# Designs tried in a protein design chat: VH-VL binders against q8ixk2r445to577. Part 371

Target 1, 133 residues: q8ixk2r445to577
Amino acid sequence: FFGMLQNKGLTDYCFDYNPPDENQIVGHQVILYLCHGMGQNQFFEYTSQKEIRYNTHQPEGCIAVEAGMDTLIMHLCEETAPENQKFILQEDGSLFHEQSKKCVQAARKESSDSFVPLLRDCTNSDHQKWFFK
Below, E stands for the ipSAE of ESMFold2; O stands for the ipSAE of OpenDDE; V2 stands for 0.75 times the mean of E and O plus 0.25 times the DockQ between their complexes.

## First folded at step 20 (VH-VL)

Design rr14 (framework fv_cosibelimab; at its last look DockQ between E and O 0.86; V2 from the best seeds 0.77)
Fold by OpenDDE, look of step 20:
Order: C-alpha cells, then sequence, then structure tokens
Structure rr14 (fold): chain C 133 residues (1-133), chain A 121 residues (1-121), chain B 112 residues (1-112)
C-alpha cells in the first residue's frame, strides 16, 4: 500500500512529514495535516517488512517509535526492519505498533489546532482507523 | 547554494504561447516543489501553479486552468511554465519559486530572477 | 478559499519600528503558516519570514513575525528601520481548498 495515509475519524487528515532540513530527513515527528494528494511530504508506503516508509528518496526514512515515547519519529530504514519500526495495518484499519502493543491514533496537540498521530491503547475509535488513498 | 535561473525576456503576440524555463542548481531538485508566480506591472504577486517534479504532480490556480501547463525535467533540474492564448493582461514578470514541501510549510525560500513576458499586438 | 489583506502602504523614519499586518478572511491564521517576502524595486522577491516567525539565514533579527489569533492576522515587524528596508512586502499562506498558495496584496514600505 502506498500514497496518502489518511485517518478515518479525523476526516481529510493525512500523515505529513516536513523535516526542517530537507537534506536531513530523520529525527523529527510525523504530524497530521490536511490531505493534498500531491505526493512528496504526504507520500508513504506500507512495506512487506511492516514498515511505514516516507517518500521514496534515498536514503529512505521509516517511521519509528522511540523508547518511552508515544510519538512517531522518522528514522532511517534498515535492511532488516527493527522492532520499533514494525506496524501492522490491520484489516479493520487499525495501525498497530508491535513493540508497544499500542495503536496509532489521530490526536490534537495540546493548546493547538494541529494534529499528530500518537500511540494509544487500542480502541474501536475511527481516530485509530487509517487507510491508504 | 540553491539558485534558480530563468530564461530570458519574451515578446509575444496575442493568441500565441510562451514557455519559460527555470533551471535549478545547488540542491536536490527532485525533493522540491516548484511554483510559478507572476507580477503584472505595478501589481502584486499572483500564484499560478506548482509542480512536484519527482511525482510529476501539478496543480494550477483556477484562473489559469486550461491555459497554463507546468512541467519539469529532473534530468536537467529544469521546470517549465507554458501559458497559451496570451492576452495583453498576461504581460508580467514571471517568477519560479522553490519550496521544500507542499502545503502549509510551502515557503518559497528561493526565487528565480524573473522573466518579463510582454504581450502586445 | 480565502484572501489575505494587507495595508497598501506604511511609512516610518529610520531607526523606528514598523508593523505590517496580514489578515486572513477565513480559516484559522494559527493553523496555517504565514510567510513574508520582501521585494525591492526592480528585484525578485526574497523570503524574510517563514512559518509565522522563522527567519532565514541572512535575514537580520530586526525582522520578526507574529500571529494574532484574536484578529486572525499575521504581522511582520521591522525594528531599527533602515533605508534598505524600503520595499514591497507580501504575506503568503497555503489554501487547502485550492491546494495552492495565496498572496496578500502587498504593502509598500517607505522609509522617510
Amino acid sequence: as target 1 above (133 residues)
Amino acid sequence: EVQLVQSGAEVKKPGSSVKVSCKASGGTFSRWAISWVRQAPGQGLEWMGVIIPYFGTANYAQKFQGRVTITADESTSTAYMELSSLRSEDTAVYYCAKSRYYGRTGVFDYWGQGTLVTVSS
Amino acid sequence: NFMLTQPHSVSESPGKTVTISCTRSSGSIAYHYVQWYQQRPGSAPTTVIYEDNQRPSGVPDRFSGSIDSSSNSASLTISGLKTEDEADYYCQSYDHSTKGWVFGGGTKLTVL
């Protein structure tokens, strides 16, 4: 699966990644923003290694969850996907992080009109449902 | 350092077409979005459209839909803007502008030097 | 879609502080980043502020940006005004409906 990774509950919002340095794509947080469908900063791929890869430029970035964190941070993809980069996009649309045993949920940032994907206990909320478009 | 160098001034007749080029250097062209912005004499800036060369995706301001075509050649790091059915009102300086990303973080951080297009009978 | 409204002109003496406003007609100014561009006579625009308040390298710290949610406006502030600051200034922001960008009408800054 590839393209925009869009949230069901938070209508018209997609995974979005905009690192401050266009030549240094790792180490920053993945956010949610209104879907534009133009590719680039909203283009992601779910791979057979259970990775969520950002864009297709080399070196490729893969979404990771760092220890003790609930945010999605961009790391470099590895030849063998590390445990903290493994996600299961389930049939019901839930995006499950294997290592933390939590689900990715669209959430509002505190004191902000912005949104981010965060790891939360898995529920049946549409805010935890995702699909590629 | 990133640079955008545009093609030279054009003088065109009404009804004709013009194609302006914008050659990029000093960075990774394929990672960018390239927008075209024009400015009529004594007027403000007007966004015309954008292309993401790597994906080949383009979008245009409604005002120019069907009359403007923006393309890009990654092999030469060059973006193009073609405007057809030219009118006197199309007389303007046309700028290409580079953005790191598409969307709200689409700051035009580098601009071409501009290309004057004069449309007159 | 939306519009960005700027004053047509502002003027101030050297050494003083000037503020240029940019009001968004619809949508939250706080959620949609605003950029500011400077255009000196006969030159291409250059970026002076991006993402509301970020300053590109080479832009002096006399230039600053801010957002006022209550008025749904952005502001460009230039302190210690210099003659070289005389230019047209444009605000810009993303339009989700058109998936493009919108510029303000521009503000001519005259240094007296």
Scores: ipSAE 0.894, ipTM 0.951, lowest interface PAE 0.5, mean pLDDT 96
Fold by ESMFold2, look of step 20:
Structure rr14 (fold): chain C 133 residues (1-133), chain A 121 residues (1-121), chain B 112 residues (1-112)
Amino acid sequence: as target 1 above (133 residues)
Amino acid sequence: EVQLVQSGAEVKKPGSSVKVSCKASGGTFSRWAISWVRQAPGQGLEWMGVIIPYFGTANYAQKFQGRVTITADESTSTAYMELSSLRSEDTAVYYCAKSRYYGRTGVFDYWGQGTLVTVSS
Amino acid sequence: NFMLTQPHSVSESPGKTVTISCTRSSGSIAYHYVQWYQQRPGSAPTTVIYEDNQRPSGVPDRFSGSIDSSSNSASLTISGLKTEDEADYYCQSYDHSTKGWVFGGGTKLTVL
């Protein structure tokens, strides 16, 4: 899959990546923002290695979850995908992080009007359903 | 260091077209969002449209839809804005500007020097 | 579509503080980042505030930005006014309905 990774419940919101320095993409959190359809910072690829790649930049970034954390953070991709970078996009639209046994959910940041993808216990919520366009 | 250098001033007759160039240096031009913004004499800034060269995506303000074409040449790192069917109200300084990202974080952090286009009989 | 409304002009004496408002006509100002640009006569605009309240390198700390959700407006505040601050100032924000950009009408700042 390749394109905008959109949320079903939080309508018209996409994975979005805006590191403060466009030349240093590692270590910042992936956010959610209104889908703009222009490509660039909202274009991601879901690979056969179960990675979610940010391939607008070289070297490419891969979304990861660090041990004990619930936030989705950008790491560099590796030749063989590490376990913390593997997500299963299931037929029902859930995005499962196998290492943590949790699902990606669209969530409002506690103290702001912004939204982010976070790991949460898997449910049937539309806020845990994702699709590529 | 990012720089945007525009083509020189032009004088045009009504009904003709103008094509302004914007040569970029100091970064990854193909993935930039390059916007065109104009400013009529004594007036404010007006966004005209944008291109992201790598994705071939362009978007135009409704006011200019059908009259403006924004293109890019990745081999020369140059963006172009062509405005057709010129009217006297199109007399303005035309700027190109680079934003860091599209959408939320779309600050225009680098601007070209501007190109004066005068439309007169 | 929305508009960003700024006062046409403001003036204040050197050393004093001025605030320039930027009111969004529809949709929340707080969700869509606001940028502020300074333009001196004959020059291209330059950024003085981005992402509501962030200052680019080289911009003095007497420039600050803020958001007021209750009035649905952004503000550019310039303290310790200097003659060199005399310029036109524009706010700008993203318009998701057109997937493009909107500038405020601009404010001419006169320093005595």
Scores: ipSAE 0.587, ipTM 0.856, lowest interface PAE 1.7, mean pLDDT 91
ESMFold2 (binder alone), look of step 20: mean pLDDT 92; pTM 0.939

Design rr15 (framework fv_cosibelimab; at its last look DockQ between E and O 0.83; V2 from the best seeds 0.76)
Fold by OpenDDE, look of step 20:
Structure rr15 (fold): chain C 133 residues (1-133), chain A 121 residues (1-121), chain B 112 residues (1-112)
Amino acid sequence: as target 1 above (133 residues)
Amino acid sequence: EVQLVQSGAEVKKPGSSVKVSCKASGGTFSRWAISWVRQAPGQGLEWMGVIIPYFGTANYAQKFQGRVTITADESTSTAYMELSSLRSEDTAVYYCAKSRYYGRQGVFDYWGQGTLVTVSS
Amino acid sequence: NFMLTQPHSVSESPGKTVTISCTRSSGSIAYHYVQWYQQRPGSAPTTVIYEDNQRPSGVPDRFSGSIDSSSNSASLTISGLKTEDEADYYCQSYDHSTKGWVFGGGTKLTVL
């Protein structure tokens, strides 16, 4: 699966990644923003290694969850996907992080009109449902 | 340092077409979005359209839909803007502008020097 | 769709502080980043502020940006005004509906 990774509950919002340095793509947080369908900062791929890869430029970035964190941070993809980069996009649309055993949920950033994907206990909320478009 | 160098001034007749080029250097062209913005004499800036060269995706302002075509050649790091069915009102300086990203963080951080297109009978 | 409205002109003496407003007609100014561009006569625009309040390298700290949610406007503030600051200034923001960008009408800053 590839393209925009869009949230079901938070209508018209997609994974979005905009690192401050266009030549240094790792270490920053993935956010949610209105889907534009133009690729680039909203282009992601779910791989057979259960990675969520960003933009497919080399070196490729993969979404990771760092220890003790609930945010999605961009790391470099590895030849063998590390445990903290493994996600299961389930048939029901839930995006499950294997290591933390939590689900990715669209959430409002505190004191902001912005949104971010956060790890939360898995529920049946549409805000935890995702699909590629 | 990133630079955008545009093609030279054009003088065109009404009804004809013009194609302006924008050659980029000093960075990774394929990571960018390239927009075209024009400015009529004594007027403000007007966004015309954008292309993401790597993906080949383009979008245009509604005002120019069907009349403007934006393309890009990654091998030469060059973006193009072609405007057809030219009118006197199309007389303007046309700028290419580079953005790191598409969307709300699409600051035009580098601009071409501009290309004057004069449409006159 | 939305519009960005700027004053047509502002003027101030050297050394003083001037503020240029940019009002968004619809949508939250707080959620949509605003950029500011400076254009001196006969020159291409250059970026002076991005993402509301960030300065590119080389832009003096005399230039600052801010957002006012209550008025749904952005502001460019230039302190310690210099003659070289005389230029047209444009605000810009992304339009989701058109998947493009919108510019304000521009403000001519005259240094008296």
Scores: ipSAE 0.885, ipTM 0.950, lowest interface PAE 0.6, mean pLDDT 96
Fold by ESMFold2, look of step 20:
Structure rr15 (fold): chain C 133 residues (1-133), chain A 121 residues (1-121), chain B 112 residues (1-112)
Amino acid sequence: as target 1 above (133 residues)
Amino acid sequence: EVQLVQSGAEVKKPGSSVKVSCKASGGTFSRWAISWVRQAPGQGLEWMGVIIPYFGTANYAQKFQGRVTITADESTSTAYMELSSLRSEDTAVYYCAKSRYYGRQGVFDYWGQGTLVTVSS
Amino acid sequence: NFMLTQPHSVSESPGKTVTISCTRSSGSIAYHYVQWYQQRPGSAPTTVIYEDNQRPSGVPDRFSGSIDSSSNSASLTISGLKTEDEADYYCQSYDHSTKGWVFGGGTKLTVL
């Protein structure tokens, strides 16, 4: 799968990656923003290794969740996907993070007008349902 | 050092077309969003459209839809804006400008020097 | 699908402070970032504020930006005015309905 990774409950919102320096893609949080359909910062690929790749730039980024955290952070992809970079996009649209046993949920970032994907206990909420377009 | 260098001024007749170039240097041209913005004499800035060269995706302001074509050549790091069916009100300075991202953080952080296009009756 | 309205002109003396407003006609101004550009006569625009209140490298801290959601407006404030600040100023924001950008009408700042 590849393209815009959209949220079902937070309508018209996509995974979006806007690091302050476009040449330094590691270590910043993935956000959600209105889907623009132009590719680039909203173009992601879901791989057979269960990675969510930001591969429009070199070096390629892979979404990870660091131990004890609930935020999705960009790391460099590795030859074999580390456990903290493995997500299962399930048939019902849930996006399950294997290592933490939690699901990705669209949420409002408290001190701002932005939305972010966060790990939460898995539910059947549409805010935990995702699809590629 | 990012630079955008545009082609020189042009004088055109009504009904013709013009193609303005914008050569980029000092960065990763293919990943930029390259917009075209025009400014008629004594008037404000008017966004015309955008291209992201890597994806070949383009979007145009409704006012120019059907008359403007924005293209890019990655091998020369050059964007182009072609405006057809020119009229006297198309007399303006045409700027290219780049941003790193599309959407919310799409600030135009670098601008070309501008290209004066004069359409004379 | 919205407009950004700016005063046509403002003037103020050197050393003083001026504020240029940018009012959004529909939808919340707080939801999309506002940028401010300076354009000196005969020159291309340059960014003086991005993402509502951030300064690019090389822009002095006497330039500041703010958002007032109650009036649905953004403001560019220039303190300690210098004659070199005399220019046109444009606000800009992203328009999701068209997937493009909107500029304000521009404000001519005269430093008397």
Scores: ipSAE 0.586, ipTM 0.856, lowest interface PAE 1.7, mean pLDDT 91
ESMFold2 (binder alone), look of step 20: mean pLDDT 92; pTM 0.942

Design rr16 (framework fv_cosibelimab; at its last look DockQ between E and O 0.84; V2 from the best seeds 0.00; counts 0 for: loop charge H3 +3)
Fold by ESMFold2, look of step 20:
Structure rr16 (fold): chain C 133 residues (1-133), chain A 121 residues (1-121), chain B 112 residues (1-112)
Amino acid sequence: as target 1 above (133 residues)
Amino acid sequence: EVQLVQSGAEVKKPGSSVKVSCKASGGTFSRWAISWVRQAPGQGLEWMGVIIPYFGTANYAQKFQGRVTITADESTSTAYMELSSLRSEDTAVYYCAKSRYYGRKGVFDYWGQGTLVTVSS
Amino acid sequence: NFMLTQPHSVSESPGKTVTISCTRSSGSIAYHYVQWYQQRPGSAPTTVIYEDNQRPSGVPDRFSGSIDSSSNSASLTISGLKTEDEADYYCQSYDHSTKGWVFGGGTKLTVL
């Protein structure tokens, strides 16, 4: 799967990646922003290794969750996907992070009107449902 | 260091077309969002459209829809803007500009020097 | 599908402070970053403020940007005015309805 990774519940919002330096992609948080459909910073790929890959840059970025954290952070992809970079996109649209046993949810960033994907206990909420377009 | 260098000034007749080039250096051209912005004499800036070369995606301002075509050649790191059915109102300086990201952080951080296109009979 | 409205011209004396407004006609000004460009006659625009209030390197700290949600406007403030600041200034923001960018109409700043 590849393209815009959209949220079912938070309509018209996509995974978006816009680190401060476009040439230094590691270590920043993935955001949710209004879907633009042009590719680039909203283009993601779900791979056979269960990675969510930001591959419009070399070296390629893969979304990870660091131990004890609930935020989705860009790491470099590795030849064999580390456990913290593995997400299962299930048939019902839930995006399950195996290592943490949690699901990716669209969430409002506290004290703001900004949105981010965060790990939360898995539910049937449409805010935990994702699809590529 | 990012640089955008545009082709030279053009004089055109009404009803003809013009194709302005914008050669990029100092970065990963294929992933950039390259916009075209024009400015008629004594007037403000008008966004015309954009291309992201790697994806081949283009988007055009409604005002120019149907008359503008924006293309890119990744092998030469060059973007092109072609404006057809030229009218005297199309006399302007045409700029190319690179934005950092599409959408959210879309500052135009690098601009070409501009290309004067004069449409007269 | 919105407009960014700027005053046509603003003038002030050297050493003083000027503020140029940029009012968004619909939708919240706070949803998308506002950029400000300076353009001297015969030259391409250059960035003086990006992401609402950030300065590129080389832009003096007497240039500042701000957002006022209550008036749905952005402002460019230039303190300690110098004659070299005489230029046209444009605000700019992303328009999600068209997936493109919108520029304000421009403000001619005259020093004296």
Scores: ipSAE 0.603, ipTM 0.870, lowest interface PAE 1.7, mean pLDDT 91
Fold by OpenDDE, look of step 20:
Structure rr16 (fold): chain C 133 residues (1-133), chain A 121 residues (1-121), chain B 112 residues (1-112)
Amino acid sequence: as target 1 above (133 residues)
Amino acid sequence: EVQLVQSGAEVKKPGSSVKVSCKASGGTFSRWAISWVRQAPGQGLEWMGVIIPYFGTANYAQKFQGRVTITADESTSTAYMELSSLRSEDTAVYYCAKSRYYGRKGVFDYWGQGTLVTVSS
Amino acid sequence: NFMLTQPHSVSESPGKTVTISCTRSSGSIAYHYVQWYQQRPGSAPTTVIYEDNQRPSGVPDRFSGSIDSSSNSASLTISGLKTEDEADYYCQSYDHSTKGWVFGGGTKLTVL
């Protein structure tokens, strides 16, 4: 699966990644923003290694969850996907992080009109359901 | 340093077409979005359209839909803007502009030097 | 769709502070980043502020940007005004409806 990774509950919002340095793509947080469908900063791929890869440029970035964190951070993809980069996009649309055993949820950033994907206990909320478009 | 160098001035007749080029250097062209912005004499800036070369995706302002075509050649790091059915009102300086990202963080951080297109009978 | 409205012109003496406003007609100004561009006569625009209040390298700290949610406007402030600051200034922001960008009408800054 590839393209925009869009949230079901938070209508018309997609994974979005905009690192401050266009030439240094790792180490920053993935956010949510209105889907534009133009690719680039909203283009992601779910791989057979259960990675969520960003933009497919070299070096490729993969979404990771760092220890003790609930945010999605961009790391470099590895030849063998590390445990903290493994996600299961389930049939029901839930995006499950294997290591933390939590689900990715669209959430409002505190004191902001912005949104971010965060790890939360898995529920049946549409805000935890995602699909590629 | 990133640079955008545009093709030279054009003089065109009404009804004809013009194609302006924008060659990029000093960075990774394929990571960018390239927009075209024009400015009529004594007027403000007007966004015309954008292309993301890597994906080949383009979008245009409604005002220019069907009349403007934006393309890009990654092998030469060059973007193109073609405007057809030219009118006198199309007389303007046309700029290409580079953005790091598409969307709300799409600052035009580098601009071409501009290309004057004069449409006159 | 939305519009960005700027004053047509502003003027101030050297050394003083000037503020140029940019009002968004619809949508939250706070949610959609605003950029500012400077255009001197006969030259291409250059970026002076991006993402509301960030300065590119080379832009002096005399230039600053801010957002006022209550008025749904952005402001470019230039302190310690210099003659070289005389230029046209344009605000810009993303339009999701068109998946493009919108410019303000521009403001001519005259240094008296």
Scores: ipSAE 0.904, ipTM 0.956, lowest interface PAE 0.5, mean pLDDT 96
ESMFold2 (binder alone), look of step 20: mean pLDDT 93; pTM 0.951

Design rr17 (framework fv_cosibelimab; at its last look DockQ between E and O 0.83; V2 from the best seeds 0.77)
Fold by OpenDDE, look of step 20:
Structure rr17 (fold): chain C 133 residues (1-133), chain A 121 residues (1-121), chain B 112 residues (1-112)
Amino acid sequence: as target 1 above (133 residues)
Amino acid sequence: EVQLVQSGAEVKKPGSSVKVSCKASGGKFSRWAISWVRQAPGQGLEWMGVIIPYFGTANYAQKFQGRVTITADESTSTAYMELSSLRSEDTAVYYCAKSRYYGRSGVFDYWGQGTLVTVSS
Amino acid sequence: NFMLTQPHSVSESPGKTVTISCTRSSGSIAYHYVQWYQQRPGSAPTTVIYEDNQRPSGVPDRFSGSIDSSSNSASLTISGLKTEDEADYYCQSYDHSTKGWVFGGGTKLTVL
């Protein structure tokens, strides 16, 4: 699966990644923003290694969850996907992070009109449902 | 350092077409979005459209839909803007501008030097 | 669709502080980043502020940006005004409805 990774509950919002340095794509947080369908900063791929890869430029970035964190941070993809980069996109649309055993949920950023994907206990909320478009 | 160098001034007749080029250097062209912005004499900036060369995706301001075509050649790191059915009111300086990302940020962090297009009978 | 409204002109003496406003007609100014561009006569625009309040390298710290959610406006503030600051200034922001960008009408800053 590839393209925009869009949230069901938070309508018209997609994974979005905009690192401050366009030449340094790792180490920053993935956010949610209004879907534009133009590719680039909203283009992601779910791979057979259960990675969520950002864009297709080399070196490729893969979404990771760092220890003790509930945010999604961009790391470099590895030849063998590390445990903290493994996600299961379920048939019901839930995006499950294997290592933390939590689900990715669209959430409002505190004191902001912005949104971010966060790890939360898995529920049946549409805010935890995702699909590629 | 990133640079955008545009083609030279054009003088065109009404009804004709003009194609302006914007050659990029000093960075990774494939990662960018390239927008075209024009400015009529004594007027403000007007966004015309954008292309993301790597994905081949483009979008245009409604005002120019059907009359403007933006293309890009990654092999030469060059973006193009073609405007057809030219009118006198199309007389303007046309700028290409580089954006880091599409959408949220939308900063045009580098600009071409501009290309004057004069449309007159 | 939305519009960005700027004052047509502002003026101030050297050394003083000037503020240029940019009011968004619809949508939250706080959610959509605002950029500011400076254009001196006969020159291409250059970026002076991006993402509301960030300065590109080379832009002096006399330039600052801010957002006011209550008025749904952005502001460009120039302190210690210099003659070289005389220029047109444009605000800009993303339009989701058109998936493009919108510029303000521009503000002519005259240094007296």
Scores: ipSAE 0.894, ipTM 0.952, lowest interface PAE 0.6, mean pLDDT 96
Fold by ESMFold2, look of step 20:
Structure rr17 (fold): chain C 133 residues (1-133), chain A 121 residues (1-121), chain B 112 residues (1-112)
Amino acid sequence: as target 1 above (133 residues)
Amino acid sequence: EVQLVQSGAEVKKPGSSVKVSCKASGGKFSRWAISWVRQAPGQGLEWMGVIIPYFGTANYAQKFQGRVTITADESTSTAYMELSSLRSEDTAVYYCAKSRYYGRSGVFDYWGQGTLVTVSS
Amino acid sequence: NFMLTQPHSVSESPGKTVTISCTRSSGSIAYHYVQWYQQRPGSAPTTVIYEDNQRPSGVPDRFSGSIDSSSNSASLTISGLKTEDEADYYCQSYDHSTKGWVFGGGTKLTVL
């Protein structure tokens, strides 16, 4: 799958990546923003290794969650996907992080109008359901 | 260093077309969002449209829909803006600009030098 | 589908402070970043503020940006005015309904 990774519950919001330097993509948090449909900073690929790749940059970025954290951070992809970069996109739309055994949820950032994807205990909430378009 | 270098000034008659080029250097042109912005004499800045070459995506301001075509040639790292059915009110300086990201962080961080297009009888 | 309204002109003496406003006509100004551009006569615009309040490298710290949600406006503040600051200033923001960008009408700053 590739394209915009959209949330079912938070309608019209997509994974979005805006690192401070467009040429240095590692170490910054993935956010959610209104889907624009133009590709670029909202273009992601789900691979056979269960990676979520940021395909706009070479070398490619892969979304990871560092041990003990709940935020989705950009790392460089590796030839063999590390465990912290593996997400299972299930048929019901849930996005399960294997290492932590938690699901990706659209969440409001600390009493703001901003949204981010975060790891949370898995539920059936539409805010934990994702799809590519 | 990102640079955007535009083609030279043009004088056109009403009803004709103009095609302005914008040659990019210093980065990954194909993944950039290249916008066109114009400025009539003594007037403000007006966004016309955008192209992202790698994704094959373009979007135009409603005012110019049907008259403007924005294209790109990845092999030469060059974007083009063609404006048809020219009128005297199209007399302006036309800029290309690279936006940092589409949508949220849409700063135009690099601008071409501008191309004066004069439309006169 | 919104407008960004700026005063047509402002003026102030060297060493003083000015504020240029940018009011959004509909939708919240806080949902999308505001950028500010300076344009000197005969030149292309250059960025002086991006992402509401961030300053590019090389822009002096006497330039600052802010957002006021209650008035639905952004402001560019220039302190310690210098004659070289005399220019036109434009705000800009993203319009999701058209998926394009909107510029304010521009403000001519005169330093005299």
Scores: ipSAE 0.605, ipTM 0.871, lowest interface PAE 1.8, mean pLDDT 91
ESMFold2 (binder alone), look of step 20: mean pLDDT 92; pTM 0.945

